VH-VL binders against q9nrl2r1430to1533. Designs and how they scored, part 301

Target 1, 104 residues: q9nrl2r1430to1533
Amino acid sequence: GGVHELSAFEQLVVELVRHDDSWPFLKLVSKIQVPDYYDIIKKPIALNIIREKVNKCEYKLASEFIDDIELMFSNCFEYNPRNTSEAKAGTRLQAFFHIQAQKL
Below, E stands for the ipSAE of ESMFold2; O stands for the ipSAE of OpenDDE; V2 stands for 0.75 times the mean of E and O plus 0.25 times the DockQ between their complexes.

## First folded at step 17 (VH-VL)

Design gg69 (framework fv_iluzanebart)
Fold by ESMFold2-Fast, scan of step 17:
Structure gg69 (fold): chain C 104 residues (1-104), chain A 122 residues (1-122), chain B 107 residues (1-107)
Amino acid sequence: as target 1 above (104 residues)
Amino acid sequence: EVQLVQSGAEVKKPGESLKISCKGSGYTFRDYWIGWVRQMPGKGLEWMGIIYPGDSDTRYSPSFQGQVTISADKSISTAYLQWSSLKASDTAMYFCARQGYDLKGSYYFDYWGQGTLVTVSS
Amino acid sequence: EIVMTQSPATLSVSPGERATLSCRASQSVSSDLAWFQQKPGQAPRLLIYGASTRATGIPARFSGSGSGTEFTLTISSLQPEDFAVYYCQQYNNYPYTFGQGTKVDIK
């Protein structure tokens, strides 16, 4: 990614992190607290990892950045039943992301 | 370049309060756990607890729960360790350390501050 | 809490020799084990994490092995700057715990 693409990804990640519904996504799920998580979720990711990849210029295309964000939501919905606070937060944050991603 | 810079040495009396600091730079501070480790004179390392500055999620060692308070201010990239009432037995070197992570939900200390010597004597 | 026991307490070796340090956990910690070096008057320095992965900038002479409850740190061709205390630490369960340390003295 170019300078303009990097700035756009940085801004979007910052907006996601600041969102009230970001709490399930800020950092990787602790295997101490949720020991079966890594048996079920094969491609774990979180906002702190995505931000690090943005800062290291690891996304070549906007689609790669979008794919990582969508993977994060997909993991949330796969592990967490729909009636959980995690899944509800994920639903709202994903909707917010889709609106913001139209600017990419 | 990742750096953790701690506040200077402290000399206190029993019963006094104290708050020491650990300032991170060279990385996104809010995105990494910060831990505190005690080393009493001539002794080994003791894990006290950790905090995630992004959401203030805090975990304490049972030995330190209620004895100290760990906090962070992500707006100034600084973590804190605080005592309400110091004891002579709190005399030690206190280190802060950042936690790196792997993609299986494990966290390990990767960068350390230089340490803050706290001396509590009458 | 998980108790980490290191052996020997003190190890004296000549420059260029191989040093082998042991760390035992009272219960399985999988591969969630780190090794730290601490020189007099300095902060600890991460050497190995995940039992066997070298941290950035750590010389190839440092290697870690093991899983479960038995772990080893090997320092091949010891250098004078390797005089230090070495600590193992488990991060598999709360509270995180350190071994008591092995002091490496260069003969």
Scores: ipSAE 0.335, ipTM 0.828, lowest interface PAE 3.2, mean pLDDT 91

Design gg7 (framework fv_iluzanebart; at its last fold request DockQ between E and O 0.80; V2 from the best seeds 0.84)
Fold by ESMFold2, fold request of step 24:
Structure gg7 (fold): chain C 104 residues (1-104), chain A 122 residues (1-122), chain B 107 residues (1-107)
Amino acid sequence: as target 1 above (104 residues)
Amino acid sequence: EVQLVQSGAEVKKPGESLKISCKGSGYTFSDYWIGWVRQMPGKGLEWMGIIYPGDSDTRYSPSFQGQVTISADKSISTAYLQWSSLKASDTAMYFCARQGYDLKGSYYFDYWGQGTLVTVSS
Amino acid sequence: EIVMTQSPATLSVSPGERATLSCRASQSVSSDLAWFQQKPGQAPRLLIYGASTRATGIPARFSGSGSGTEFTLTISSLQPEDFAVYYCQQYNNYPLTFGQGTKVDIK
């Protein structure tokens, strides 16, 4: 990965954050607000963390960036039952992500 | 370099409104909680509340709920603390502070603004 | 509300000596404890988070230990610039609460 890939990662994160269904993913889940989350989710991640990793140039390959985004959705589906607003938002945002990721 | 710069000192009268600001730079402002902390003259630190500028999620200390308004404008990387009607007992130093995080879901204050002295007197 | 109690209220130590500051929580806060230094006329500065992790740029003479309800900040070789008030703060639950502070005076 080069400078153009890093710019593409930045652009994709901006598009994900802008999407109406990003609300469950904007910030790392708070242990105070959701006490049992970290009993279930062992590899937490959110858009704020992913953006920080892009800013620090921590993604060397597009596959590493894609893996973190997919982990974010996987965590959502693991923690939330399918009928929840969170899981429904995750399904729609993931579909949007798959379309946008083709630009990588 | 992460930096929080607060608005200047204020001298106000009881009953007046006030909005003080905290501008963040050197990081993605919308991705970090910002809190407000009061320090009354000669006293310790008191947490007032926090806001996540990315979605405006706001949490208040029970001691300050209904007494102040915490808000943010992420387009200019600025958080605000606001009173609709100041009291003499609001005389204090007010700090903003950013929260860092760990991957166990805990948030802790890592960077602080320089403080804004608010003096409320007749 | 989790009450954080610091001791002693004031601590007078000579430069080069070890200072030990204590912080007790009214209920377990796990390792969700931070230490801050506040010098006269300044904002607080983060020293330690997670009970024992030194923040970036903090000298190695500062160390933290403890978990649950009992915590300690140690300054292994007190320097003249360490004259300040030190606060512990729990972030395990809302409201976030600070201890009342320990004033360290250089003797």
Scores: ipSAE 0.770, ipTM 0.928, lowest interface PAE 0.9, mean pLDDT 94
Fold by OpenDDE, fold request of step 24:
Structure gg7 (fold): chain C 104 residues (1-104), chain A 122 residues (1-122), chain B 107 residues (1-107)
Amino acid sequence: as target 1 above (104 residues)
Amino acid sequence: EVQLVQSGAEVKKPGESLKISCKGSGYTFSDYWIGWVRQMPGKGLEWMGIIYPGDSDTRYSPSFQGQVTISADKSISTAYLQWSSLKASDTAMYFCARQGYDLKGSYYFDYWGQGTLVTVSS
Amino acid sequence: EIVMTQSPATLSVSPGERATLSCRASQSVSSDLAWFQQKPGQAPRLLIYGASTRATGIPARFSGSGSGTEFTLTISSLQPEDFAVYYCQQYNNYPLTFGQGTKVDIK
């Protein structure tokens, strides 16, 4: 592919993906691996999905993009107890996101 | 357009090592699972395993666990399948394939490479 | 593992006629069932996923039905380009498994 300048949304997604605490969020949860996940989480989302939406220009407003990112974290905290590695990673990544999102 | 392009045909002898490749384009390579499927001559399709290039999460079929190594280099959008020591029985066509997904957490193969023919004979 | 069994092994059909292919799972796979078409010397092509959803670009003459353990692929009016081997595949549990295939040839 060619070289493209990153939009603000693209840039932020890249930074989130590169973060050490992104591992719970990189891909959509597999129901094979987590059989009860979709009994609990009704609006699943992950960074790969958000990136695709960005690439397809599906976000018209920054608020829409932010809502999806917050949904991603909300799902994590809904499914994972606070003492889990996933929840702890989510807490740190969300804090990072909130700092970066101020630039949007 | 999503495309998977595999490396060329291989002619090898038993005991030799081999690493074949599958390069993805037209999508973000690191954001989709990619798998390998074997098809022996005149036979059906056999799932070998999958890898998520974004974190190198890898799953093998029990039949292929320890027999092959699946890896990926997301920096060049390439997945690999390799053998340390080939057998005559490894003679087959090998396909790579991308997994799409639905929002119910299911993953299905939606795009395939053209295949790599591997022939192992003494 | 979940065993996928297709029938018949070979289906001889005349052009323009209806073709019905069956796929059975040894245990329920819900709707996590895909159908693939493979022509000689080519890679498999996705036809149906989720048991009944046509993939992008797939002609309307292809349809999938079923859930649980019994599935069917129907070609309403066989075209010359439809003569091929068809595979079903479950993606409900590891290891992922394919049926042994049904060859659709010309009668």
Scores: ipSAE 0.927, ipTM 0.960, lowest interface PAE 0.4, mean pLDDT 97
Fold by ESMFold2-Fast, scan of step 17:
Structure gg7 (fold): chain C 104 residues (1-104), chain A 122 residues (1-122), chain B 107 residues (1-107)
Amino acid sequence: as target 1 above (104 residues)
Amino acid sequence: EVQLVQSGAEVKKPGESLKISCKGSGYTFSDYWIGWVRQMPGKGLEWMGIIYPGDSDTRYSPSFQGQVTISADKSISTAYLQWSSLKASDTAMYFCARQGYDLKGSYYFDYWGQGTLVTVSS
Amino acid sequence: EIVMTQSPATLSVSPGERATLSCRASQSVSSDLAWFQQKPGQAPRLLIYGASTRATGIPARFSGSGSGTEFTLTISSLQPEDFAVYYCQQYNNYPLTFGQGTKVDIK
């Protein structure tokens, strides 16, 4: 039960972090570097935060974990125009996530 | 417990190269920025730069860009500060510090290493 | 760069008294302001971040206030272990900048 569920989330986060297209998602967007980001995005998240939540056993259901990953992609597409390298990386990484998440 | 442990004191001559280290433990090293701060004898704190070990994203203070190199090896949870050619004016205590963050994209130094004293004299 | 100015340079207070330290930014830093304590021979220690949030393990006698350009660190009922230099630091804009420090001496 709970131990196997946490191990599955940890494995998936590690695979996402190692993916070539993870670079826009590794850490929270800096407001110094992107001043208007937090005017547009009201529920910010990144892979390092999701990893911390996994490590602290904060996800009780697979759906909660999946919701946080999907929020991360949703934020990317909301802030970044479709033709940006960020949006393209997000599209590819989201597709990879959907394939892996079939096992959850 | 979060800890940052720095390498020991160094005594060098002008023109010599030097690389000092900062090893993190008690947290996922690759998931937090590490910064370097200089404190000259009897003076205050001066920010030099930061690095994110997870992707090696590095940002320098304009005053230190080109003067030092910041790097990290996430496989051994260690960040580095390096000089190609030391000057007497580099004599100082050098601190590494981890950046915590809030959910509004602010980053602030939350844990500090003990410091590395670097003395450069002929 | 944003210049951080602290006052007074030196503050001498008796044990049990309140100490009030000021920090001024040359332009608005919102609430992106931290306070650090540094004792002789030691690394800086985070006291306050976000102008008013106490860091983990920091005694309740330390409090921060202010926003924009004017900030205050208050130490109620000063203890002997509070002898130190205190620095403010803004993290609203690059380069990150520190104040010059206020030295607190206990009478």
Scores: ipSAE 0.767, ipTM 0.916, lowest interface PAE 1.0, mean pLDDT 93
OpenDDE, second read of step 18: ipSAE 0.897; ipTM 0.949
ESMFold2, look of step 22: ipSAE 0.678; ipTM 0.910
ESMFold2 (binder alone), look of step 22: mean pLDDT 92; pTM 0.937
OpenDDE, look of step 22: ipSAE 0.896; ipTM 0.949
ESMFold2, fold request of step 24: ipSAE 0.753, 0.751; ipTM 0.925, 0.924
ESMFold2 (binder alone), fold request of step 24: mean pLDDT 93, 93, 93; pTM 0.944, 0.944, 0.945
OpenDDE, fold request of step 24: ipSAE 0.925, 0.925; ipTM 0.961, 0.961

Design gg70 (framework fv_iluzanebart)
Fold by ESMFold2-Fast, scan of step 17:
Structure gg70 (fold): chain C 104 residues (1-104), chain A 122 residues (1-122), chain B 107 residues (1-107)
Amino acid sequence: as target 1 above (104 residues)
Amino acid sequence: EVQLVQSGAEVKKPGESLKISCKGSGYTFRDYWIGWVRQMPGKGLEWMGIIYPGDSDTRYSPSFQGQVTISADKSISTAYLQWSSLKASDTAMYFCARQGYDLKGSYYFDYWGQGTLVTVSS
Amino acid sequence: EIVMTQSPATLSVSPGERATLSCRASQSVSSDLAWFQQKPGQAPRLLIYDASTRATGIPARFSGSGSGTEFTLTISSLQPEDFAVYYCQQYNNYPLTFGQGTKVDIK
């Protein structure tokens, strides 16, 4: 990725973080608070990690950025049953992301 | 560079209120837990609690639950430790520290503030 | 709460010698253990996390080992600036707990 792509990633991460449904995704699940999470989820990620990767210019292609965001949602749906507040928030935030990602 | 800068030393009387601060710079403040650690004169380190500034998720040590309030204002990259009524036993150095993390959901203190000395005497 | 016990309370070592510090947890903390150095009048400084990973900027003479309940910090060739108090800390469960510290003094 170019400078334009990095600016777009930064803007999108900020919009995701500000979204009302971002609360399950802001930070890595604490293994103290949810001990079985890391027995189930083998590639954990969260918006704070993705933001740090954007700030360090670690995404060279839009596809790499999109893959990390999609991994975050995939982890949410893998761990959380569909009727949970987490899964519902994930569904809405993912829909918002898909609309915004069309601009990348 | 990552820095945590704490407010200056305080001299107080028992029963007074106090709020001390810890300002982060050189990183995205809202994206890292901030903890508070007490060190009484000549003693070791005691964990008091942590807060995630991005969502105000806060966890206290049982020993400090109800004795202090931890808060943060992410708009100015500052965390706070507050007492409603100080006691002589609160005389200590208070450190704030940022928590780094690994991809296994573990959080560990990686950068520390310089400390705020609080002296409570009559 | 998980109790962290450090030994010895004081370790007297000559410059250039090896120092070995022990830390024991009252129950398993996996590898969720950190070591800190504190000099008089200063904040603690992270040396090691995940039991054996050196923090950024920490000299190679510092190494950590162990898992579960028994942990060791080794300073392979002690330098004058290494005389300090060393704390271990578990972050495997709440409340987070520190050992009582080992003071490394000049022999």
Scores: ipSAE 0.745, ipTM 0.912, lowest interface PAE 1.0, mean pLDDT 94

Design gg8 (framework fv_iluzanebart)
Fold by OpenDDE, second read of step 18:
Structure gg8 (fold): chain C 104 residues (1-104), chain A 122 residues (1-122), chain B 107 residues (1-107)
Amino acid sequence: as target 1 above (104 residues)
Amino acid sequence: EVQLVQSGAEVKKPGESLKISCKGSGYSFRDYWIGWVRQMPGKGLEWMGIIYPGDSDTRYSPSFQGQVTISADKSISTAYLQWSSLKASDTAMYFCARQGYDLKGSYYFDYWGQGTLVTVSS
Amino acid sequence: EIVMTQSPATLSVSPGERATLSCRASQSVSSDLAWFQQKPGQAPRLLIYGASTRATGIPARFSGSGSGTEFTLTISSLQPEDFAVYYCQQYNNYPLTFGQGTKVDIK
């Protein structure tokens, strides 16, 4: 493959993944590990999926990209109580995202 | 095109260490689970374990826990399976395989390497 | 662990005939069931996932059905290239487990 310059979306996903609080969001939740997850969360998403969508140029508007990222956080807060490590990580990562998203 | 290319056949003696490799290409290596499956001569398939290169999350079959080490280097899109001390009973074909996924949290092996034959004999 | 049992061990079929392979799980695996084909000296190839969804590039003559504990792989009209060993595999719970395989050979 050739070397391509990262788009703004690609770069932001890279930054989110590299963040210390990205661990709950790197991959889709496994049904094996969390059997009731998909009974609660109806629109599952994770950074790996978002990255694929970016790579496939599925985001035509920044708002679409932002919506998926916000959905990812929303799912986290819907499933995880506020005092969990996942929710706390999500809170910090979302704050970081909001700052970076202003550059889009 | 998704491809998994494994390292070549190995001929070893009992007690020796070994590390075989599986290199992925044609997809984002860090974003998909990759696993190892053993097939002893003339026998069926045995799940050994899986690793997620993006965070090195690793899961082992109880039968292989502590017997082998699964690792990955996402910088070079390569997964590894290694033994510290081989036994004759480790003689087998070893396959690596990528796990695809659905949006219901299920993961299934969708692409396979060509296999690495490991022969352990005195 | 969930034990996967395939039957028959060997299925002898003539070209053009229908082949029916069975896979039973010791407990429910929902629809988290895959079928693989393996030819001598080759890696397994994914045929079916989610019990009934054909993988990309798999001919329409291959179909999967079932849920819970009973599953079936059907080859509607066996082609010469279909003679191989077929494995079912559950991915509903750890450890992931395979059936012992069914060998489809020429009658």
Scores: ipSAE 0.859, ipTM 0.940, lowest interface PAE 0.5, mean pLDDT 96
Fold by ESMFold2-Fast, scan of step 17:
Structure gg8 (fold): chain C 104 residues (1-104), chain A 122 residues (1-122), chain B 107 residues (1-107)
Amino acid sequence: as target 1 above (104 residues)
Amino acid sequence: EVQLVQSGAEVKKPGESLKISCKGSGYSFRDYWIGWVRQMPGKGLEWMGIIYPGDSDTRYSPSFQGQVTISADKSISTAYLQWSSLKASDTAMYFCARQGYDLKGSYYFDYWGQGTLVTVSS
Amino acid sequence: EIVMTQSPATLSVSPGERATLSCRASQSVSSDLAWFQQKPGQAPRLLIYGASTRATGIPARFSGSGSGTEFTLTISSLQPEDFAVYYCQQYNNYPLTFGQGTKVDIK
C-alpha cells in the first residue's frame, strides 16, 4: 500500500516506457490503422492506460499491477505472429519486466 | 483540470514563417494525441493532423501534408504548428485539441484550446 | 474521404421547444461520431461522442442517436444559451471530417 507502492509502480512504468522495445506498447492500437485488432483482442491495454491507473491510485495490490502488464504482453503475443518485430520487442520487454518486477 | 492554452494572435505577411503553440496542463501530456483544426473566417472546421507527444508519431490530413509541420516537445508539454512560408489563404482561426479514447481504439477530440487567430495580408 | 452532410443549414426554434439536427455520412462510420457546439468567438465544445454518449458536464437535454450513416442530435427543451452552431464529426477513418454545421437561432 500507500506511497511506497505507488512510487515503485511509477518507477517501473517509467523504466518500461524508456526501454527501446516499448514502442508497440506506448498507446492503444488505433482501430483506423489496425481494423481487425479489436475483433481478436477483447481486453486491450497499453502503457499510457497503466500509467494513468497508477497515477489515480487504482492498483490496490502489486498483483493487480503485474496482471495488467502481463495482459499487455499476452495481447501482443495473441495478435502478432512470433516472427514480427512487435512480438520480438514484446519478448525482450517482458524479460526486462520480469527482472525489474523483483523490486516490487 | 485539463487545459490547453494556445499562443496569441499573429499578423503576418505572405512569405513569412510562423510557429504557433499549444500548451497542455492538468494531465499527462505525453500520453494523449494532440490535433490541429483550421477554421476559415465564416466557415466550418477542418482537420489538419495529429501528433502523439510520447513518441512523436504524426499523422496529417492529405490536404495539409507538406503545407505545415506539426511537432511537440513533451518536456514542456507543448505542441506546435508551423508554416515555412505563409499564404493569404492561411488566414484562419487555428485550434488545438486533445484526443480522448475508448477501449476499442477510437480517438475523439475531448478538450480544445481557445484558438489562435492568424491573419496573413499584404 | 468520408463526406459529412448536416441538415438543416439553419434551424429557428422557440425557447422550451425541441430541436432535432441531422447528420449523414457518405459511407458507414459505425458509431464513431461526435457532436460539437460552437458559440461565436469560442472554441468548439464536445457534447456527444460514440454517437450517443454525453461528454462530462453536458446537460441531459442533449442526446444523440444513430449508427452507420444516419445520426441525430436532439435538444429536448432549448435554452437561450443553446444559440450556437453545431457540428458533427466522424472519426471512423482518415482524414477525420466534419459536417458543414447547423446554426440554431431562437425564434
Scores: ipSAE 0.783, ipTM 0.921, lowest interface PAE 0.9, mean pLDDT 94

Design gg9 (framework fv_iluzanebart)
Fold by ESMFold2-Fast, scan of step 17:
Structure gg9 (fold): chain C 104 residues (1-104), chain A 122 residues (1-122), chain B 107 residues (1-107)
Amino acid sequence: as target 1 above (104 residues)
Amino acid sequence: EVQLVQSGAEVKKPGESLKISCKGSGYNFRDYWIGWVRQMPGKGLEWMGIIYPGDSDTRYSPSFQGQVTISADKSISTAYLQWSSLKASDTAMYFCARQGYDLKGSYYFDYWGQGTLVTVSS
Amino acid sequence: EIVMTQSPATLSVSPGERATLSCRASQSVSSDLAWFQQKPGQAPRLLIYGASTRATGIPARFSGSGSGTEFTLTISSLQPEDFAVYYCQQYNNYPLTFGQGTKVDIK
């Protein structure tokens, strides 16, 4: 909690959004475009939702922020087979996140 | 406070090009879809298309595909609707609207701009 | 394309009376249905989304119900500021489509 912690979360979200592998995670999967997604994924999330929660000061602990990012990756690997471009992007972005999260 | 502010009224001749704008404020513009909706004089609402400013992902209604171009500049929180060559039948009020979302992947228009009146006559 | 049909085209009611507006979809839209209010010279205003959820700041007298193909907007006690055109809109499939509108006039 607090202003410095909020700034750190926002900075990390900005870095994730700018990453070349962020494309599967920028916005919630549209159910019009992927009809079976919400039959499989019960706790959907995306970077735009996480950024909004950061800006509204909804994360009280760093662990809550980290849990939401990890949920996002978990959803990716649950829905997408390992050999898809989505799963490969998720693997690389998750590795990048783990390195950056050490700075929190 | 979420606001969408559109450019002012336009009076054009057939064959002229036009680009109108919709500027968002009070929220993170790059993180919400922006749609365009046409309302012809005395008629109802017609969806034209949507764009996600964060990645420029764009979807058009089949009726408007090839008739208009939707674009966005996330650095200045502005979306655009553009015609290469206007027709008299393009005379209408044009609204931009932001899409909110639920956690089941549905997107719905939650905030609207004031509208831009476009009049095309010879 | 999913066709949205609203009825009646015009509804004449007195202030304080209950108004019931109907919207029918040509195929199921689940609960992906919104209601908008539009006053002359103004932009549409979101009233209801998800068929029954009131948007922020919308008075409790507005309520939505229905699922699938049949939907209703109810205004329990019409106020002078409620005289307007009301549109339903489905967001279940592309292209997104609106009903033709119901005009609520003072009797």
Scores: ipSAE 0.787, ipTM 0.922, lowest interface PAE 0.9, mean pLDDT 94
Fold by OpenDDE, second read of step 18:
Structure gg9 (fold): chain C 104 residues (1-104), chain A 122 residues (1-122), chain B 107 residues (1-107)
Amino acid sequence: as target 1 above (104 residues)
Amino acid sequence: EVQLVQSGAEVKKPGESLKISCKGSGYNFRDYWIGWVRQMPGKGLEWMGIIYPGDSDTRYSPSFQGQVTISADKSISTAYLQWSSLKASDTAMYFCARQGYDLKGSYYFDYWGQGTLVTVSS
Amino acid sequence: EIVMTQSPATLSVSPGERATLSCRASQSVSSDLAWFQQKPGQAPRLLIYGASTRATGIPARFSGSGSGTEFTLTISSLQPEDFAVYYCQQYNNYPLTFGQGTKVDIK
């Protein structure tokens, strides 16, 4: 049920955060450091935000949770060229996520 | 309830080292930037730096770069500010503060510790 | 760094009257401007962020306005507990900087 799904979301976020390739996604991008980021990315999100949403029980369906994670990766690939460390990390982390998400 | 609790007042001599602490509770400590602000006696507020406990990403004010060290232990939800060698001019109140965010990439101090008074005199 | 200048240095106001505090930035900080209240022996308290958004629990008598380089904090009807020092702070660029503060005294 919903309680079990919530726990699963929490655990998955923990696993994503612990992954070696999570560093581009741990926190919301600062516009001080990346001035043009929010001119390009209109739906910013990061793992800290997703975790907060999980804690607040904002995800009623697994699909909603998955959508936010996919959005996080989509933002990364939209802003970062493929040859960047961020994009490469995102590719690996997303692959990991897809495997783990099958358990939801 | 978000709360930041700082360590107690310190009385030190010039040349001594010092490490003060700020413990967060009521929120996911690792998921929010936490900063330090100095307030010298009878003066205004000065931003010293910030740290993201989740990855220890640290940013310093140029005025404080190399003068202090900011660190954090996310396992105990605690941030630190330390000096290797105190000066009389370090006498001040030191506040820790959490940075919230507005989903537009801006971060603002939304919760503050009670402050730690540091007195350095011969 | 971006220099924040507040005026006046001291503002004397009677209870129930309107208080208007000004904050000027040496360059544009967009709407990345916060207002804090600090009472003697206490930590600063966030009043306004984003130039005009009241923080949680802040009374409606506090309001912020402005953008770019000119900002205003207004207390529509000063209450006894409002006598304090008020700071503006920009978080648009590093280093983060505060105004020198405006002391609101009782007339």
Scores: ipSAE 0.876, ipTM 0.945, lowest interface PAE 0.5, mean pLDDT 96

